# VH-VL binders against o27280: the designs that were tried, part 486

Target 1, 266 residues: o27280
Amino acid sequence: MDSMNVPEVLEIKRIVEESESVKTFIFSWDFRREVRPGQFVMVWDFRDEKPMSVSLIDPVRSEIGISIRRVGEFTDRVHGLSEGDLLGIRGPYGRGFELMGRDILLVGGGIGMAPLAALADEATARGMRVDALVAARTADELLFLDRLEAAGVNISTCTDDGSCGFKGFAHERLLTLEENHDMAAVCGPEPMMFQVMRILDERDVPAQLSLERYMKCAVGICGQCCLDDTGFRVCAEGPVFWSQELSRVREFGRYRRDPAGRRVPW
Below, E stands for the ipSAE of ESMFold2; O stands for the ipSAE of OpenDDE; V2 stands for 0.75 times the mean of E and O plus 0.25 times the DockQ between their complexes.

## First folded at step 23 (VH-VL)

Design ig10 (framework fv_acasunlimab; at its last look DockQ between E and O 0.85; V2 from the best seeds 0.86)
Fold by OpenDDE, look of step 23:
Structure ig10 (fold): chain C 266 residues (1-266), chain A 118 residues (1-118), chain B 108 residues (1-108)
Amino acid sequence: as target 1 above (266 residues)
Amino acid sequence: EVQLLEPGGGLVQPGGSLRLSCEASGFTFSKYWMSWVRQAPGKGLEWVSWISTGGRSTFYADSVRGRFTISRDSSKNTLFLQMSSLRAEDTAVYYCAKWQIGRAFDIWGQGTLVTVSS
Amino acid sequence: SYVLTQPPSVSVAPGQTARITCGGNKIGSESVHWYQQKPGQAPVLVVYYDSYRPSGLPERFSGSNSGNTATLTISRVEAGDEADYYCQVYDESSDHYVFGGGTKLTVL
């Protein structure tokens, strides 16, 4: 049995309250096991297991962070945990973001900023210019702003209700930005990502997008996270995809499959 | 048909200059990062340079930095490599290569021979 | 700079399996790509992302990547498989593409 497939029971070292609905759980990590922004881990609370993106990678402190949005029973339980409590972590899994160039645009919505925050840290550490478009429904749902600012990221915000920054959606704000970048990384609600990808394509900006799908095995076996037509497994071929890959995925931005495998619209 | 055509190679004296071009067809050139890769006679592949889609960023191997300049013209679907201060060790077949997902090269030109000799 | 190490040559009899290795520090955490180059021709991508095949490539070509070694495997080797094979990665620390030294595959 591959050691990476066995959950390691880790103690929650710290908890950072990012927003009312989002907490970052920090764990000690042995970086002999490399982890890249955009990869995910399977989090096990000894009852259920869910995939979560890595939002913090700190080799200096030998820590990783996992940001979790409170959205259901599993996350409710996890949000009830305290520092010193235990969780099972296995991974990392999937393809992470691939950095190229000198400047990068990050476009994130809601909890989608989690992997992008990690990417921002890596990019800035490499001396890249990082611009980030951070989107949320309301100002209080904007994530990682202080962290991004501290890292030297140029931040633009947009909110659905206009409570902070540009009033509107991420793709609308993007249309108002004239500057292009060497590449872009996108993560958030799929309808947002779909629109953003379209704009970036029109601008000839290579883009990577992180998809969210229901995953069980995380190792490309169960097929629950398979994308229609292509057969791409989000856990194996993704979750980070190049826009060229997603252009072949019929369901992208249009529908997803629920836990029962039914097509449901976004 | 997707292809890259590389004219511009030839014989040049040490210290001389030469400009290579690579014309792309069959795909949207402006959407892809491009690279130059060279191969000295009887030797392996050596990456030379790559350029971003908009030409905003360029990168060079240490062996050519300061002497070679990569550029592109999207209106002409053409990639360029301006070589200056050429040395004997720059003698090679030069390939232009198209970026593919995963940071691989899926399309290559036929290559053009550059010979630096007195 | 990141360095990829390949054996200079590998020999295999027709119908047998050829394995070409590419060594690098923690290469298993990198995406490795493989190219085939026949004499007088440009390189051809044969494996990308460690194990994926471009369209049109036979299933005889496969790849794996773990630890410090990536491997290109060519099963049921044919005379036409005789070529030089190069592994390649992208070094994000330097923004350089890096090729291995190449391996000459001889079909006996």
Scores: ipSAE 0.931, ipTM 0.956, lowest interface PAE 0.5, mean pLDDT 96
Fold by ESMFold2, look of step 23:
Structure ig10 (fold): chain C 266 residues (1-266), chain A 118 residues (1-118), chain B 108 residues (1-108)
Amino acid sequence: as target 1 above (266 residues)
Amino acid sequence: EVQLLEPGGGLVQPGGSLRLSCEASGFTFSKYWMSWVRQAPGKGLEWVSWISTGGRSTFYADSVRGRFTISRDSSKNTLFLQMSSLRAEDTAVYYCAKWQIGRAFDIWGQGTLVTVSS
Amino acid sequence: SYVLTQPPSVSVAPGQTARITCGGNKIGSESVHWYQQKPGQAPVLVVYYDSYRPSGLPERFSGSNSGNTATLTISRVEAGDEADYYCQVYDESSDHYVFGGGTKLTVL
């Protein structure tokens, strides 16, 4: 079988414009290489390579989808591509989300809803009740609402500017929501995840959180994705961690490291 | 110093009932899913039941569904197993076990013997 | 229901390496956990998430998982490692925990 560490050049089968700044790129995929929600792939545009979370896992159509927010030079180039254009894909990598119980709370901020949309599809297919808190700066940046509703997810929204749903931050909206869930999954800006994690811990809701760090090798060798004080490699032991694993991590919610290893604020 | 203690157990006749308890100490009981796991004499481990942190959701092995009820009381740091309609095949050492990340069990009690016999 | 298969016994000489297998359909896509149980005692977690070692356990215990087989490896086996060993997964489709049948490790 082909090594998952060797990039495979794939055609873009379809592009979905999710918002002004976010596109989902859909590829044919051989599911002998199984994919779990919360795992990531390295996307290669023949100049640079970046980690991207899988947002669609469809074994029936033999497709995966990767949602990419336009935020810089690499993502600008990828957003300029068309159906039939080529990208290199290697993976999947990392630990995905684990599911237990009869219900789950999803809390997603911005592009962080991408892996949670894939998780919602899996959870609803298992017959779980799914509640989702979808957060963004503005209404136009709320992602995947129609897809989540079609899957039977109970949606709450918040926006920084109040243009849709609750006006304010995700953790503020969370305080007004149902407190009892068997588990939660969280993905978004790390300061948001830190605040949400604290609330979920106080509610005794076990939570999994997906982190983002700089990655180069994606297989745990180079050390570029390590977390301070623990040595956890986000590409190998994560990107999804249980909140218990993160409670001992000094850097979580406080800072990140740039490609040169310097501390920078979130 | 994290401990689970299962006082109780004993001899019960077929068709009888027994309530097992498991007292937790050294950790915040309310934050963890909890399980019962049993082991018949000379046999392997068999999962029996688990309960969510708030007690909202419960799950049972097919062999005990409808006869056993798992519950918890976080004010007393105690896990319970109400066993009814007991059968000879329910004879086992019953362990309580604490959830560990990755859906494992990191802390086990020493177990208590339940014997179902005339 | 998901089934885990273990050999009923494994024998190994002191100082050598023991390998205990746990077979399951696509078990490489599951997180596998391992327990040691000595006679008259409760089980003890020795490996979780396929290959993670709980704090306080000897580095001699390690694990791997791929394809249809997970393996517990005990290097430099000591007489004190003689015990029954169980693998375990969580079956998400049923929300049941599943144990293997157990493997008796004998150190000769």
Scores: ipSAE 0.790, ipTM 0.905, lowest interface PAE 1.1, mean pLDDT 89
ESMFold2 (binder alone), look of step 23: mean pLDDT 91; pTM 0.936

Design ig11 (framework fv_acasunlimab; at its last look DockQ between E and O 0.90; V2 from the best seeds 0.88)
Fold by ESMFold2, look of step 23:
Structure ig11 (fold): chain C 266 residues (1-266), chain A 118 residues (1-118), chain B 108 residues (1-108)
Amino acid sequence: as target 1 above (266 residues)
Amino acid sequence: EVQLLEPGGGLVQPGGSLRLSCEASGFTFSKFWMSWVRQAPGKGLEWVSWISTGGRSTFYADSVRGRFTISRDSSKNTLFLQMSSLRAEDTAVYYCAKWYIGRAFDIWGQGTLVTVSS
Amino acid sequence: SYVLTQPPSVSVAPGQTARITCGGNKIGSESVHWYQQKPGQAPVLVVYYDSYRPSGLPERFSGSNSGNTATLTISRVEAGDEADYYCQVYDESSDHYVFGGGTKLTVL
């Protein structure tokens, strides 16, 4: 029995530049350690360790991919690495997406498309019809479009500035799309996910949402992973939650917490 | 006062037909996937069928595919199971069950007995 | 096609711990749910997502799931715990729900 809490040092096999700010780092992976879409790993750069969603699960090539957006010191250092460089990987951790039925709607904002790209691959491999609404601020920040198209996903896009697809927010585009899906999966900025969840609930479409919360440790011991008064933890009980679980969470979509635990508006 | 009530059931001859209903109350029926689960006398639980919230997707156990049809009517808060070409091995208590997070069932009806016998 | 295997029966003395197993190939990668059924009654959900308790269930009901075995644990067993217990998963490859064969818990 292998310890899941000790980082395995892995060589970066390939780097895919998904956008100016997002790179996918690909590693060889032994799939005796099973990975499901929506689970995350802890990425260790030998100084700091951060949770990152898995974006590629390829048992045929024995590879996983981890997509990382440049947003701070840790991610700046990782973005500076090259093929052949080393990173520590622990995991996978957390609850992944659960699939049911014949069709699924994906709604992703920015880097939130990373776990949804992995889910799209699994759903299409199972023969499900996959519709994806891919959102970003600008056209150059829309992620995974070519990959989704190659997988047979039906893509709709929206951008805040209108440079590609619908001009506006994801929930505004959603109001103009087909209402009838067996289920949905949503990942992106929490304000977006809250608005999308409301529309899906009004349409009676059961949804799973992946929460991109500040996390301290991967096994759910740290209080920084907890959602407000519900006691749900992103790293142990999530990051993927059914919308029914989230409907009772006062914090979701209304505020976030800084590293000191203080409430900060979105 | 969340309830699922399965009125009906009864005795049917082999090859016959029967329609079961399940009336929901105390929750918003249209928001949940629904299932039928059966239990032959003295036996374990056997999943029979489930239906999506909009009714557009339906799934069946191999033992009943082609003979049973699940449907729902959200205006009446009612789940249905149309059973045809009934066999002795279809004799069971039939429960309706409401989806719960994780693909569990949190609310079960009281069950209704269907007996297929000459 | 996915099969869950449970022992047909388990006996335990009052106040002791009962452990009911549910075997399945790579079941540790599934979300496992457990039901209690008393004679003549509908099943009642007692554990979901491997280890979570529905509102109102005592902490003495717990669950775990790893490798090829999920386990329902009932600590400080009471006579009222005597029932049949079923494990359940959802098989994504078939879109079918699957129940184990059930385990009769006898409290002596």
Scores: ipSAE 0.807, ipTM 0.911, lowest interface PAE 0.9, mean pLDDT 88
Fold by OpenDDE, look of step 23:
Structure ig11 (fold): chain C 266 residues (1-266), chain A 118 residues (1-118), chain B 108 residues (1-108)
Amino acid sequence: as target 1 above (266 residues)
Amino acid sequence: EVQLLEPGGGLVQPGGSLRLSCEASGFTFSKFWMSWVRQAPGKGLEWVSWISTGGRSTFYADSVRGRFTISRDSSKNTLFLQMSSLRAEDTAVYYCAKWYIGRAFDIWGQGTLVTVSS
Amino acid sequence: SYVLTQPPSVSVAPGQTARITCGGNKIGSESVHWYQQKPGQAPVLVVYYDSYRPSGLPERFSGSNSGNTATLTISRVEAGDEADYYCQVYDESSDHYVFGGGTKLTVL
């Protein structure tokens, strides 16, 4: 097997349209190369490279899926691809989610549901009870609902505009849910994750959260994804962090670094 | 100071019962999964049981399943291990251990000796 | 059940480097943690997540994990490093913590 740091050119096997702005690209995968929910890959369209979370892990079909939201030039190009087209994939990188206990709460916002969907599959396969709070701005942006339901996940939805489920934000919906879990996994907009983490902490629910930062090398060398005060590299020490780790990260939920290294508020 | 104190060990006859306690201080006990790990004299470490923060989920090594019960009281910052049907092979120093990130243990008690002998 | 295999003993002269291995099926895909235990004392975490050191641990302690072997490396070994060392993983398939058999490090 080739080095994990060398992009492998893979053919897009299938494309699943998850929403108007999100597509899942499915690739054949050699599972001798282990991949876990929460890990990311670097996707190369032969012009640029971006980190993307793995949203599907299917050892039976020998496939992985990468869900990509259309948000810029790179993703515009990728969304223009068709089945049979090629992409470079290197990885997986980073620390994935760790599963413990018998029940888990997943809290996801928007494209943040991508790694959580993969985690849901693993958790349910292990026989865990999985509850998922799926948040989005509108109903049409709620992701993976059918997939989660098919897996036996108990789903609660919330939308900013109230078009589906609870009207409001994920943390507000969470406050209305009184049941505790052995652990939680959270991924979405950082302000959402920040609020959710606070609630989970108050409830004494151990939580893992997946951060998004600008990544260039993915191997902990360039420092572009370093978090202030701790020196945590999101690509190496993350992107999945325990809440205890993030509590030490001053910038979490407050600001991030742009490609130029400037502080930009959320 | 972060510490775990384990009283309750002692001598017990085979078939007997014993309840171990582990009192936590210096950290928010209710926020961490907890484990019991034991070590027979001159032997290695053997995980015994772990419990979730709310006590909703418990797990046991095969060697103690059905005989030992792990529990916790957050109001007292105390972890418990109720042992029943004790056997000679249960003779060991019993450690309580605090969960740490990555599923390690960062804090250990000093251990309490449980001797099962006729 | 998941099994971790350690050599029963390792000997090293002061100032030299000690390497303690922990073998397991595809252990490289697991997060391995290491504990030091001195006689009559409780275990102490010395390496977690394969290669990270808890606060207060000297840089002499390092770890690696790949393939079927995790390794604890202690450089510039001191007399005070003489202890038993245990590797540990969490088996998600059974939700069991698993310890290796332990390695006695003797400083000659």
Scores: ipSAE 0.931, ipTM 0.956, lowest interface PAE 0.5, mean pLDDT 95
ESMFold2 (binder alone), look of step 23: mean pLDDT 93; pTM 0.953

Design ig12 (framework fv_acasunlimab; at its last fold request DockQ between E and O 0.84; V2 from the best seeds 0.87)
Fold by OpenDDE, fold request of step 24:
Structure ig12 (fold): chain C 266 residues (1-266), chain A 118 residues (1-118), chain B 108 residues (1-108)
Amino acid sequence: as target 1 above (266 residues)
Amino acid sequence: EVQLLEPGGGLVQPGGSLRLSCEASGFTFSKYWMSWVRQAPGKGLEWVSWISTGGRSTFYADSVRGRFTISRDSSKNTLFLQMSSLRAEDTAVYYCAKWFIGRAFDIWGQGTLVTVSS
Amino acid sequence: SYVLTQPPSVSVAPGQTARITCGGNKIGSESVHWYQQKPGQAPVLVVYYDSYRPSGLPERFSGSNSGNTATLTISRVEAGDEADYYCQVYDESSDHYVFGGGTKLTVL
């Protein structure tokens, strides 16, 4: 257990170009260290460290994948790396998704599809029926479609501009779908997740949602990822929460706190 | 007050049938997976069955599969366990239990005794 | 099938600390829950998600989970803590809830 907190320097085995802004970095992984969809790792480029979702779990090849969206200085540096380059990885951390039942609905937006792609693989491997609503702003930002299709996932796409699938937002597309599921897993922009959770609740579909917050320690010590009022630490009590838990979180879907502790609206 | 009530237990002969009910109050019943858990006299807890919110998916312990049927009626806030081909080893206190986060059970009924004896 | 193993009994003097173990293969990767059952009563959830307490439970109850062993710890044990304690997990491979055999805690 102590070893999980020490970054392991790993060689980038492969890089998959998922989109213009998203790359998946693949590493050899010792699966004696358990990892579950929904958990995250801390990625260290020897200058800075950021939490990233695990998007691929392949016990056969003894590999994991981490999908990273280019959004800032850290990710810019990482995106500049090549196969054979090194990164520090520690973890995994947090609570992953829990699977129950025979069918599951995945609702993902943008990079939020990363942990859901891993979950899809696990669910399909278990013999579950998996439906996935994949949302993005434009068609070229839709992630993991080929991978999901190959896994046998029933895919529905949604784009803001209508360039692929349903024109509109994920929650709007969800309203047009009448079929219910035993459970749902949701990850993406928090406003999207908020709306999706509401709909799923009305439909009596138990749901898990993965939150994103600023994390520093990843081990529940520093408190920077604490949610207001509840004291939930996203790195320890999350990042995956049941909707029942999030119903108690007032800030959910409304605002987050930045590294300085200031409220920042979505 | 949140509670689960299990009426319907009793004495039944081997090979007989019995239907248990669990009435929920104090929470939105339709939003939660539900389970039956039993406890033979002087023994430990044994999970029997669970059902999804819509009742579309049901799961059973190997010991009762093919003989017991779990169902629910959201309009009545009631969980059911239809037991058939009852055996002496089915003698137990039967609890209904409400799903909780992490796949725990936070609410339990008081239990109802089912005795299978000739 | 997934199996949880508990000691059949644990004895402790009042004011001391009781530790009840629950063994399972790689149980540390599972979410473990604990229930207290007093004679003639229904089980009561006392710890969930390895180490969290439901509302109303005293801080004397705590839990941990790592490797192959989960542990329920009851500090400053009182006579009223005498009960059977059960650990529980959910087996995703079979979609079965699994209980341990239970541990009788005796307060001397």
Scores: ipSAE 0.938, ipTM 0.961, lowest interface PAE 0.4, mean pLDDT 96
Fold by ESMFold2, fold request of step 24:
Structure ig12 (fold): chain C 266 residues (1-266), chain A 118 residues (1-118), chain B 108 residues (1-108)
Amino acid sequence: as target 1 above (266 residues)
Amino acid sequence: EVQLLEPGGGLVQPGGSLRLSCEASGFTFSKYWMSWVRQAPGKGLEWVSWISTGGRSTFYADSVRGRFTISRDSSKNTLFLQMSSLRAEDTAVYYCAKWFIGRAFDIWGQGTLVTVSS
Amino acid sequence: SYVLTQPPSVSVAPGQTARITCGGNKIGSESVHWYQQKPGQAPVLVVYYDSYRPSGLPERFSGSNSGNTATLTISRVEAGDEADYYCQVYDESSDHYVFGGGTKLTVL
């Protein structure tokens, strides 16, 4: 079970309830298999397999955490599990975030904060100043606020309904924030990421964005994770892309694909 | 045509100063991190300094820290390297280089020779 | 700080395959980039992100990276491939770029 292409069956060590709809599942991990923020794993519940972002990377405790939003049959089953139960894990896969400079802006929407929480930990550990814009539809869906605050991250919030922080969309809140960062990292609903990317580009802030696509093999063979226009495989060349890579991709922010590969509007 | 041009260079005495410039064209200069990289005669490439897009953050190799200052002027599409307290070991061809995806360099200047000798 | 090690020279017959190595502690976890430099010229990027080719670069140039070694591979070498080759990474701990010492490729 040491191959990253074959699921390793791991025991759930701890479960953290991040919100009513999001849990973080923590596993012991041998860090000879290195993990970087922005990489993902394939989680197997012995019936189905789905990609999930790594949200906690702790080499000192030899732990990783995987945050999962309850959104359907697979995630319902996983949310029903307890400490000591088993899951299969393949990975990690994909290219993670790259860090440069003295400060970074994180912009996360919903579960998109998961890989950014891992990145925030790495960035602060490297001595970077970290500002985070945490977005959700409502206050009780704002993720990782206490963890980010404990790490020394400067947090701004927004909610669609105004129940916490700025009332409105993440890109609208971004317009009211400090404009100058050495770099940014963005993860969340693709329409949000598209709008945020355009603002950051206008401000000359280099940005990396983490995309989610339907995945099957996670090693670039099956083609289920491909982007239009470039042939990039999100599981192999991504899921993290620089904004320069995405500027030529017409599908970004405009539609998604269902499990059959059909175009569906966002 | 995308290019970087380093006019200048020349012979200076030890302890002297020289300001290098690098003029960019054919791309949006303000959107990219920029670097200086040098190469002593017959030797390999050595990174010298890089600067963030807004000029807010600067980084230097240990061999030049405290003696060299990198800066940029987006209104002139120009990168600068102010060199002070020059030493014989600073003799090199100096290149400016543009950041590329993955933290590589895709566009390099022609290079300009700086010779430090009495 | 972080050190990249390259052999000082590699010799290969025309039409054969050249392999130029770049050694570094856990370099397989880094993104490795490769440059070709001909005498009197600026370096030219030939491989980035370990294995990607810039637009217009011949398919004969390829790269790989795992463990402690990255490798630039040039298939069907030609006399025009004679050059110095440098590997490069970015060291996040220092915020410094790091180059290998360079490898002179000779085509005999």
Scores: ipSAE 0.828, ipTM 0.921, lowest interface PAE 0.8, mean pLDDT 89
ESMFold2, look of step 23: ipSAE 0.816; ipTM 0.914
ESMFold2 (binder alone), look of step 23: mean pLDDT 92; pTM 0.947
OpenDDE, look of step 23: ipSAE 0.932; ipTM 0.957
ESMFold2, fold request of step 24: ipSAE 0.817, 0.827; ipTM 0.915, 0.920
ESMFold2 (binder alone), fold request of step 24: mean pLDDT 92, 92, 93; pTM 0.947, 0.949, 0.950
OpenDDE, fold request of step 24: ipSAE 0.936, 0.937; ipTM 0.960, 0.961

